# VH-VL binders against q8ixb1r130to232: the designs that were tried, part 1

All scores and structures are predictions.

Target 1, 103 residues: q8ixb1r130to232
Amino acid sequence: EIITLERREFDAAVNSGELWFVNFYSPGCSHCHDLAPTWRDFAKEVDGLLRIGAVNCGDDRMLCRMKGVNSYPSLFIFRSGMAPVKYHGDRSKESLVSFAMQH
Positions, changes and structure headers below are counted from each chain's first letter, unless a header gives other numbers; antibody chains are not in Kabat numbers.
ipSAE, averaged over its two directions, is called F for ESMFold2-Fast, E for ESMFold2 and O for OpenDDE. V2 adds 0.75 times the mean of E and O to 0.25 times the DockQ between the complexes of E and O.
Where letters were taken out, [cut] stands.

## First folded at step 2 (VH-VL; framework fv_masavibart)

Design m1
Fold by ESMFold2-Fast, scan of step 2:
Structure m1 (fold): chain C 103 residues (1-103), chain A 123 residues (1-123), chain B 110 residues (1-110)
Amino acid sequence: as target 1 above (103 residues)
Amino acid sequence: QVQLVESGGGVVQPGRSLRLSCAASGFTFSSYAMYWVRQAPGKGLEWVAVISYDGSNKYYADSVKGRFTISRDNSKNTLYLQMNSLRTEDTAVYYCARDYYDSSGYWDAFDIWGQGTLVTVSS
Amino acid sequence: QSALTQPASVSGSPGQSITISCTGTSSDVGGYNYVSWYQQHPGKAPKLMIYDVSNRPSGVSNRFSGSKSGNTASLTISGLQSEDEADYYCSSYTSSSTLVFGGGTKLTVL
């Protein structure tokens, strides 16, 4: 399940103690559209192991800028007590799974 | 200089097909999403279609979905619009336009436009 | 008629300020910060004046500014000049991954 996070719920979610992998996207972004099917498949594969979130930067660009998002899509792992970790790998499901399992 | 030049417009009867081309120069064509936008005589602008930088994703206005096909050839720096089952209401000047952001950002604004090519669908 | 709602016409005198509204719904203007504005002179292609609600491309006069409140975006032109006389169109991304335009506003500089 992919959970849409808005500003008010974002900080509570990522500070909940659960591991979150969050996709910061723009609905007008061609790379975001290209990623979407893979992201959905990835979310299904890791269901129950971590929480998968999505932030629509079109709805709240300020939230995205504050979290260090300067391009779309940007993928980050968040957890309370841990500095956010940006994903720098390719957009394959295999790479996403490998990165998530490192945390 | 950055420019887009449309061609292929003309007069055609309802039910026929026509293919438009848009030649791009002065920028890295393969890095940008591209659009077709039309304007009926004396009327406003209407978005028609968009294609991603690599051609893998395409979106269409409901009015043309199933009849029009957007495509691109990055090796030729050319954008295409294949128009099938043309209707009188498809009569318009057709513009090609470039997304403001390249593939590293997001798209939705048109910073470079061609001069347009007129398509007249008349019985 | 789809589309974003704009007034059909607006008028002003040189040196004045005018504002053009663009009203949609929560699934377009209200739902996203992806509103752009275009200026079109007769017989010419449109020119981008504002993108992402309030940003100006390089070369566009600072007399043009954009804003948004709820489901309504606005284009404001200050220090109105005769060459501003044109048709103005707003555009927004939608929740259906499509783009829509407003019906256009004819600006007359009296």
Scores: ipSAE 0.007, ipTM 0.587, lowest interface PAE 12.0, mean pLDDT 84

Design m14
Fold by ESMFold2-Fast, scan of step 2:
Structure m14 (fold): chain C 103 residues (1-103), chain A 122 residues (1-122), chain B 110 residues (1-110)
Amino acid sequence: as target 1 above (103 residues)
Amino acid sequence: QVQLVESGGGVVQPGRSLRLSCAASGFTFSDYGMYWVRQAPGKGLEWVAVISYDGSYKYYADSVKGRFTISRDNSKNTLYLQMNSLRTEDTAVYYCAKDIYEGYSYGEFDYWGQGTLVTVSS
Amino acid sequence: QSALTQPASVSGSPGQSITISCTGTSSDVGGYNYVSWYQQHPGKAPKLMIYDVSNRPSGVSNRFSGSKSGNTASLTISGLQSEDEADYYCSSYTDSSTYVFGGGTKLTVL
C-alpha cells in the first residue's frame, strides 16, 4: 500500500521505528509520472515487509527542501535513529526491491 | 455518488471540429487522471487520450495525435476533448472515464460516463 | 485487429465456469500488473469487473476472478448466470505510457 504523507504523517512515520521507503514527487514532473507504474508494482511486491510512502512536494515545498530534495522524483529510506539513505539506482522494480531488502 | 456526464456529440461533416465536455461530480475531480475512450458502432473499445490530475501530462492514441486536444478545468470539474479535422473513422460513442487511483494515470477505469455519439458523415 | 488478443466468443451453461484469455507482450500485460477487465451489456457503458490483474471493486460478485501468467491475463466466471451474457474487454498499460484494449469476447449463456 502507498501512503500519502503530509507533514504530520511524515514526521510520525520517520519517528515510528518502522522502515519507510518514500517517493518525493512533484505534480509537474514527467519523470515522476514515468516512475509511477513501477513504484506501485514495487509497493505491492514488498507489501508487509516495509512501509511505502509518497510526499507531494507541490503541497509542501518547505518539507521537501528541508529533507534535501532538489530534484524529482527523489527516493529515500527513512528509519528512526538513522540518517536518510537516498536511492541512486535505476527505476526498475528489481533495483528498487534489491535496495529495499538491503536495508 | 460519482457521476460523469458527456455532452457535445452530434452529426458533423468530415474536416469539421467538435468539442466534447464531461461534467464530473461526486469526487475530488482535481485529484484524478481522466480519459477519453471511444467505441465505433459494433466495434470494440479504443483509448483516445489521457490527462493527469493537474493537466501537466497529456498523451494521445496515434490515430488522433495532432488532431485532438485533451484539457480540463479543475475549477469547473470539467474535462474536454477538442476534435479537429474529423474523419469518418472518428465516428463513435465517446466516453469519459476516471482513473481508479488519485495522483497517477494507470489506465484502470472505475467510473465511466454514459457516452456521447459523434457521427462524422458526408 | 486489437493490440491484446482475446477469443471472439465463449459460451457456457448456467452453473458452469468459463475462462477468457487476454494475451499481450512483455511490453504490456507481461511487463505490468495494471490489467483490468470490463463488462459491457448492449447499449450500456462498460463496467469495471477486475483491476490490478486480480482485484475486485466493491459490488462485483466473487464469481469473477482474475489472474495472470507471463504475457496472458485471464478472467474466470464461475457459477454462470444469464445476466453474465455480455461483451468482456481486457485492458493494459504499456511501455509507451499508453493504454490498449483487447478485441472483446462475446459471452453467451446457453
Scores: ipSAE 0.007, ipTM 0.594, lowest interface PAE 12.6, mean pLDDT 85

Design m2
Fold by ESMFold2-Fast, scan of step 2:
Parts: C-alpha cells; sequence; structure tokens
Structure m2 (fold): chain C 103 residues (1-103), chain A 121 residues (1-121), chain B 110 residues (1-110)
C-alpha cells in the first residue's frame, strides 16, 4: 500500500532500515496524474517486498525542496546506510519493478 | 532593487467587493511564490493566501476561504487579491509579500508597504 | 487569537541582551524546524530577521540569533541598540501545511 509521508515522519521512515520507494508529486501536475495509475499498480505488485511512499509537494513544499525535488513527479529509493537514488527510467510498471528489485 | 507596491485599498461597505493589486519589480516575478498577509489596526499579523510561482497551487486561511481569490499575471508582474463578501473583520492593512523562493516556504523576505482596506457602514 | 504564545512586552537597556520566547505545540514549533521571526517598526512593513529557526538573511545583524528547544523558539538580541525598539513576531509552519503567527512582542529599549 502507498503510505503518505508528512514532514515529521519522513526521516524516521526512510531511516527505519526498510527499503522505501517514494513518489514526490504535485496535485496539479499532469505528468503526476498520468503516472498515478501505474504507480498504484506497481505498489500492489511489490506489496510486502518494500515500502511505497508518496509525498504531496503541494502540501509540503519545504520537505520537497530540502530533498532536492525541483520537478514532478520525482521518484527516489531510500534505505538507511545508502545515499538516495533517483529513478531516471521510463514510467512503465516493468521498469519500476526492475529498478526496485535491483535494490 | 526588489520592490512590491500594493494598490486598490479603500473604504467599502459590508457585503461588497474590492480587488487589490501588487506590482512587482526588480526580480523575476515568475520564479517566486507570492503571499497576501494582513494586519488589523493595532493588531498582529495574519496570513491570508499564497500562490505558487506558476499559479497552479493556491491556499487560503480558513477566515477567507470561499470569499477571497488570489491570482497572478506573470506577463504583467502583478499579484491580485479579489475580496468578495467583505466583513467588518476584514478591515486591515494588506501586504503583498514574496517567498524566499519559487516554492511556498512561508518565509516572507520582501514586503510591500501595504494598502489599507476599511470595511465600514 | 494567536496560535503561538509570545510575551506582550520585553525591555532592556542599551548594550544588554534580551530574549523573546515563542511557544507552540508539537504540531508547529515543536514538530518542525521552520520558524521565522519578523521585526516591525511603527508604520512600516515587517522585515524578515530569522528563518529556519536560526538562519539570518543577508543584511541582518549578527546581534540577532534564533534557537529552539522543544515547543519553544527564542529570538535573542545582543548588544541592544535604540533602533531595535520594535514589535517582533514569530511564525511557524504547521502540520496542516499552513502558517501561524505569534501575538507579537513589543521591545522597549530604555
Amino acid sequence: as target 1 above (103 residues)
Amino acid sequence: QVQLVESGGGVVQPGRSLRLSCAASGFTFSSYAMYWVRQAPGKGLEWVAVISYDGSNKYYADSVKGRFTISRDNSKNTLYLQMNSLRTEDTAVYYCARDLGEWELYYFDYWGQGTLVTVSS
Amino acid sequence: QSALTQPASVSGSPGQSITISCTGTSSDVGGYNYVSWYQQHPGKAPKLMIYDVSNRPSGVSNRFSGSKSGNTASLTISGLQSEDEADYYCSSYTSSSTLVFGGGTKLTVL
């Protein structure tokens, strides 16, 4: 399931020792809207293997700025002990699954 | 260098409308989130509304939601506040303010001098 | 009603230091490091003095410093000068992604 991460929860969640794949989005963004169905399907497919998070940058602009997000959607993998990894692949579910399994 | 100049304030009766303008100069207006902040005579500051750099996101204080509309015209470097259904409690000096950056960080690094709105019968 | 609690007034003499407190809850001041302070002279617009709890904008004197402990943020002004006499407002981001202000503190330098 997709977990909405607020400012106070974010650092605790991504430093918990679990693998997190996080979608930073804006509600008014058309590319974010286009990604949403695929992201939901991806989250269902990997349920139980890693944590899927979402940050609404329209609600928490400061968190997104602090994490280096300057465009939407921005997808990052977080895990305690490693630097955040930005996803640069296409928006297909197959590409997202492959990238997640690589980590 | 950075300058914000408000206009459109005045005396209006309860229930009427007023439109405020803020003319920006000395910076790339389209790169910054903008705000309206008000201050009733002899009282403290109250945030009113915010608009993102491109106008896609807008947020309002609960006290004005549904009555006030924030907008901007980046081609004219101008910020607007449309105030409908005005109440005596809306009497205040209205300040135009610039965000520290393009995102709504809620830090007001530059302010205009303000324009007085008096809602009185 | 202001959401954040500040003393109504504070006073000091030239050359001394004073501290103004700003108390909120875990849903604003205590929950985030997104506190700002503004200085307002009579008849003038406010000026940003501190952001992100303790950062100074370019052009703000290093006599002004900010800090936070738990639910209380503080603005400290060292080496008080007559021109510091003004109203000071704290502000904080909230868990509702809104902004709240304190009620303001009148600083008198005598």
Scores: ipSAE 0.007, ipTM 0.591, lowest interface PAE 10.4, mean pLDDT 85

Design m4
Fold by ESMFold2-Fast, scan of step 2:
Structure m4 (fold): chain C 103 residues (1-103), chain A 124 residues (1-124), chain B 110 residues (1-110)
Amino acid sequence: as target 1 above (103 residues)
Amino acid sequence: QVQLVESGGGVVQPGRSLRLSCAASGFTFSSYAMYWVRQAPGKGLEWVAVISYDGSNKYYADSVKGRFTISRDNSKNTLYLQMNSLRTEDTAVYYCARGEYDILTGYYDAFDIWGQGTLVTVSS
Amino acid sequence: QSALTQPASVSGSPGQSITISCTGTSSDVGGYNYVSWYQQHPGKAPKLMIYDVSNRPSGVSNRFSGSKSGNTASLTISGLQSEDEADYYCSSYTSSSTLVFGGGTKLTVL
């Protein structure tokens, strides 16, 4: 289940104590479109292990700027009490699963 | 004082590879997003690729995606463009350019400093 | 065709004012305040004249000004001088996290 996070919901979600892996994307972004099938498959594989979120930066560029997002897609792990961790690996499902399971 | 100097252009046959370099001086290279922009002879400007200040994010024009790779070495103040599977349509003057720094996002898209350009000719 | 529409040419006389338009969509010019304008003389690299719709870099004459209304950005050059003869390009950030340029406008001062 991929949960769309808007500004008001974002801080509550990532500070809930649960592990969140969030995709910051922009509508029409070609790389976001390329990632989308893999991201959906990834979300299905890790269902129940962590929370998967999505933030539409095209609708709320300021939220994305405030979170340090400077290009799309940008993938981050969030957990209350820890600094956000940006994903720097390739966009393959294997790499996403490996990264998520290590956190 | 502030300079970008491209090198590595030349004549190459279709299907071959070429690597361009851009040497930066006079500013803190690691604080800026860097861009490649090209211009075919007698034509307009076309954005090619961008790399974030720390190298963590890269984006490409659809025309070069999968063939070109942008990279940077902040310790050497150098930007690179690896061009593979070159086509005659890639013939252009290639400019490196500095993006403006935005403190919240790390960069955004205005090119305040440009290099002199390096010519790449892809012909048989 | 270029993603952003500019007139192919404009002309004016010394001392006059001219305006160059740059028309896009709500996913580029209309959606963001990241419009830039570049001047290019023959055989030279482009030079930034305007950024963020209306801001001038240090060293750019105040005769150059930028504005935006809806999906159209404009570059206005007042007090035309012979050295203003050049090609002018607009650019904009897009909702696809890419950059697009206009087709360019050749300015002739006659």
Scores: ipSAE 0.000, ipTM 0.523, lowest interface PAE 16.5, mean pLDDT 81

Design m6
Fold by ESMFold2-Fast, scan of step 2:
Structure m6 (fold): chain C 103 residues (1-103), chain A 123 residues (1-123), chain B 110 residues (1-110)
Amino acid sequence: as target 1 above (103 residues)
Amino acid sequence: QVQLVESGGGVVQPGRSLRLSCAASGFTFSSYAMYWVRQAPGKGLEWVAVISYDGSNKYYADSVKGRFTISRDNSKNTLYLQMNSLRTEDTAVYYCAREGYSSGWYDEYFQHWGQGTLVTVSS
Amino acid sequence: QSALTQPASVSGSPGQSITISCTGTSSDVGGYNYVSWYQQHPGKAPKLMIYDVSNRPSGVSNRFSGSKSGNTASLTISGLQSEDEADYYCSSYTSSSTLVFGGGTKLTVL
């Protein structure tokens, strides 16, 4: 299940103690549209193993800038007590699953 | 109301440089990716370059890669195109354009256009 | 060479429907739903008519519609009017993260 996070919900989620993998996107972004089907399928495959979130940077540009997001999509793992980890792999489902399961 | 005003066009000899400017108003300039698109006299449209909202990401058409540099100054609401090593085939009206959505990267279409500025590269 | 193929010209009479095609490959028109169409009158800047294959910006007449089948996108103008006489260009995103235009189609309203 992919959970859309506003600023208030984002803070609660990353401080919850659960592992979150978050997609920072913008509605008009071509690479974000290209990723969307893969991200949906990825979220289904890892359902119940970790939390999958999405942040619409078009709605809250400042939240995304404050989190160091300077391009879209940007994918990060968050967990309370650790620094955010940016995903630098390709946007294939296989790479996303491997990265998520590593954490 | 979105307004884009190009300037800096003129006549220049092959091998020289020219810098174009685009003054933007009527929207939050720092939230939008910006484009340069050109049109040779009597010919069709050709995309030239794009720059992300913060200037961190840039893409160029193969015909201008290595010669043209797109940049922006968000404090001045101004987009630039530095054109080096100009060729006669660079002769065109150059349009400044804005993406439709506030996408940060770019959204693959040109919703707002300036009136254009003519660059003539004569041999 | 234009990356996308459009007919050089198309003609119609007032009240008719006209369709302009834009043909690419699986690496542009066929691979993505990011096709846009522009109208250009002589001496004027282009105007966005359609984006993302079939969406109209505010202020664009519903006589203009867009569609796509395989590697070919189409712009259809119904109820053709004299002011529709212009050049029309298609554009598409590519797998190289670039944008390409068609060669343009001159619409003549007779």
Scores: ipSAE 0.007, ipTM 0.580, lowest interface PAE 11.1, mean pLDDT 84

Design m7
Fold by ESMFold2-Fast, scan of step 2:
Structure m7 (fold): chain C 103 residues (1-103), chain A 122 residues (1-122), chain B 110 residues (1-110)
Amino acid sequence: as target 1 above (103 residues)
Amino acid sequence: QVQLVESGGGVVQPGRSLRLSCAASGFTFSSYAMYWVRQAPGKGLEWVAVISYDGSNKYYADSVKGRFTISRDNSKNTLYLQMNSLRTEDTAVYYCARDTSYGDYEWYFDLWGQGTLVTVSS
Amino acid sequence: QSALTQPASVSGSPGQSITISCTGTSSDVGGYNYVSWYQQHPGKAPKLMIYDVSNRPSGVSNRFSGSKSGNTASLTISGLQSEDEADYYCSSYTSSSTLVFGGGTKLTVL
């Protein structure tokens, strides 16, 4: 399941003690649309192992800027007590699964 | 109530233009991507176009690229399809449909209009 | 010609199960889990029956199920009833950021 995170919920969610993999996207972004099918398939593959989140940067531009998001899509792992880790790999499902399992 | 109502269909000669409208009510229109899908009489469904929630991105089927333009007016909760250089094979019932995703694309439609018939005939 | 291949017709008797196939390529059905199925009765707009390969919308009977293997998606209708008689269309997202439909299958309940 992909959970949409708004400003009010974001900090509580990523500080809950659960592992979160979050996609920061913009609705008008072509690369975000290119990623969307793979991201959804990835979310199905890892269902129950970690939490998958999405932030619509078109709705809350400031939240995304405060989190250091300068381009779309930007993929980050969050866990309480750990600095956020940005994903820099390719956008294949296998690479996303491998990266998630490392954390 | 949540609904989509198409209008603007009719009979038109080949090479002419026609504009369809789709009036949305009962939901936050400005948050959803919207689609046009058509069906020729007695034939199957064919996707025509999609427009993002804010109108910044558009995608078209190859059969209509360069001839049709999808647009929206979020202040009026209305979706449009401008059809130029109409051909007899554009004859179809045209449906508008709503994406299920808030602010993105899921590429399936849980809400359809009733359709409006466009007949391109000489 | 439709981009996705479906049989033109399928038939079954009340209480039986039938399956409708939808075959594409690795650039659509095989490449993504964005397969949907629509039911259309004469003179009506289509109704969503299955989305994301195998998920049912609220209000759709559990007699309808979807699956996918490689480049072929399938819609299965169990406990066939007379009201299931309709045209069924599959649809898939493509690598070109377009949407394609199958040619449709006419289901007859004999």
Scores: ipSAE 0.006, ipTM 0.576, lowest interface PAE 12.1, mean pLDDT 84

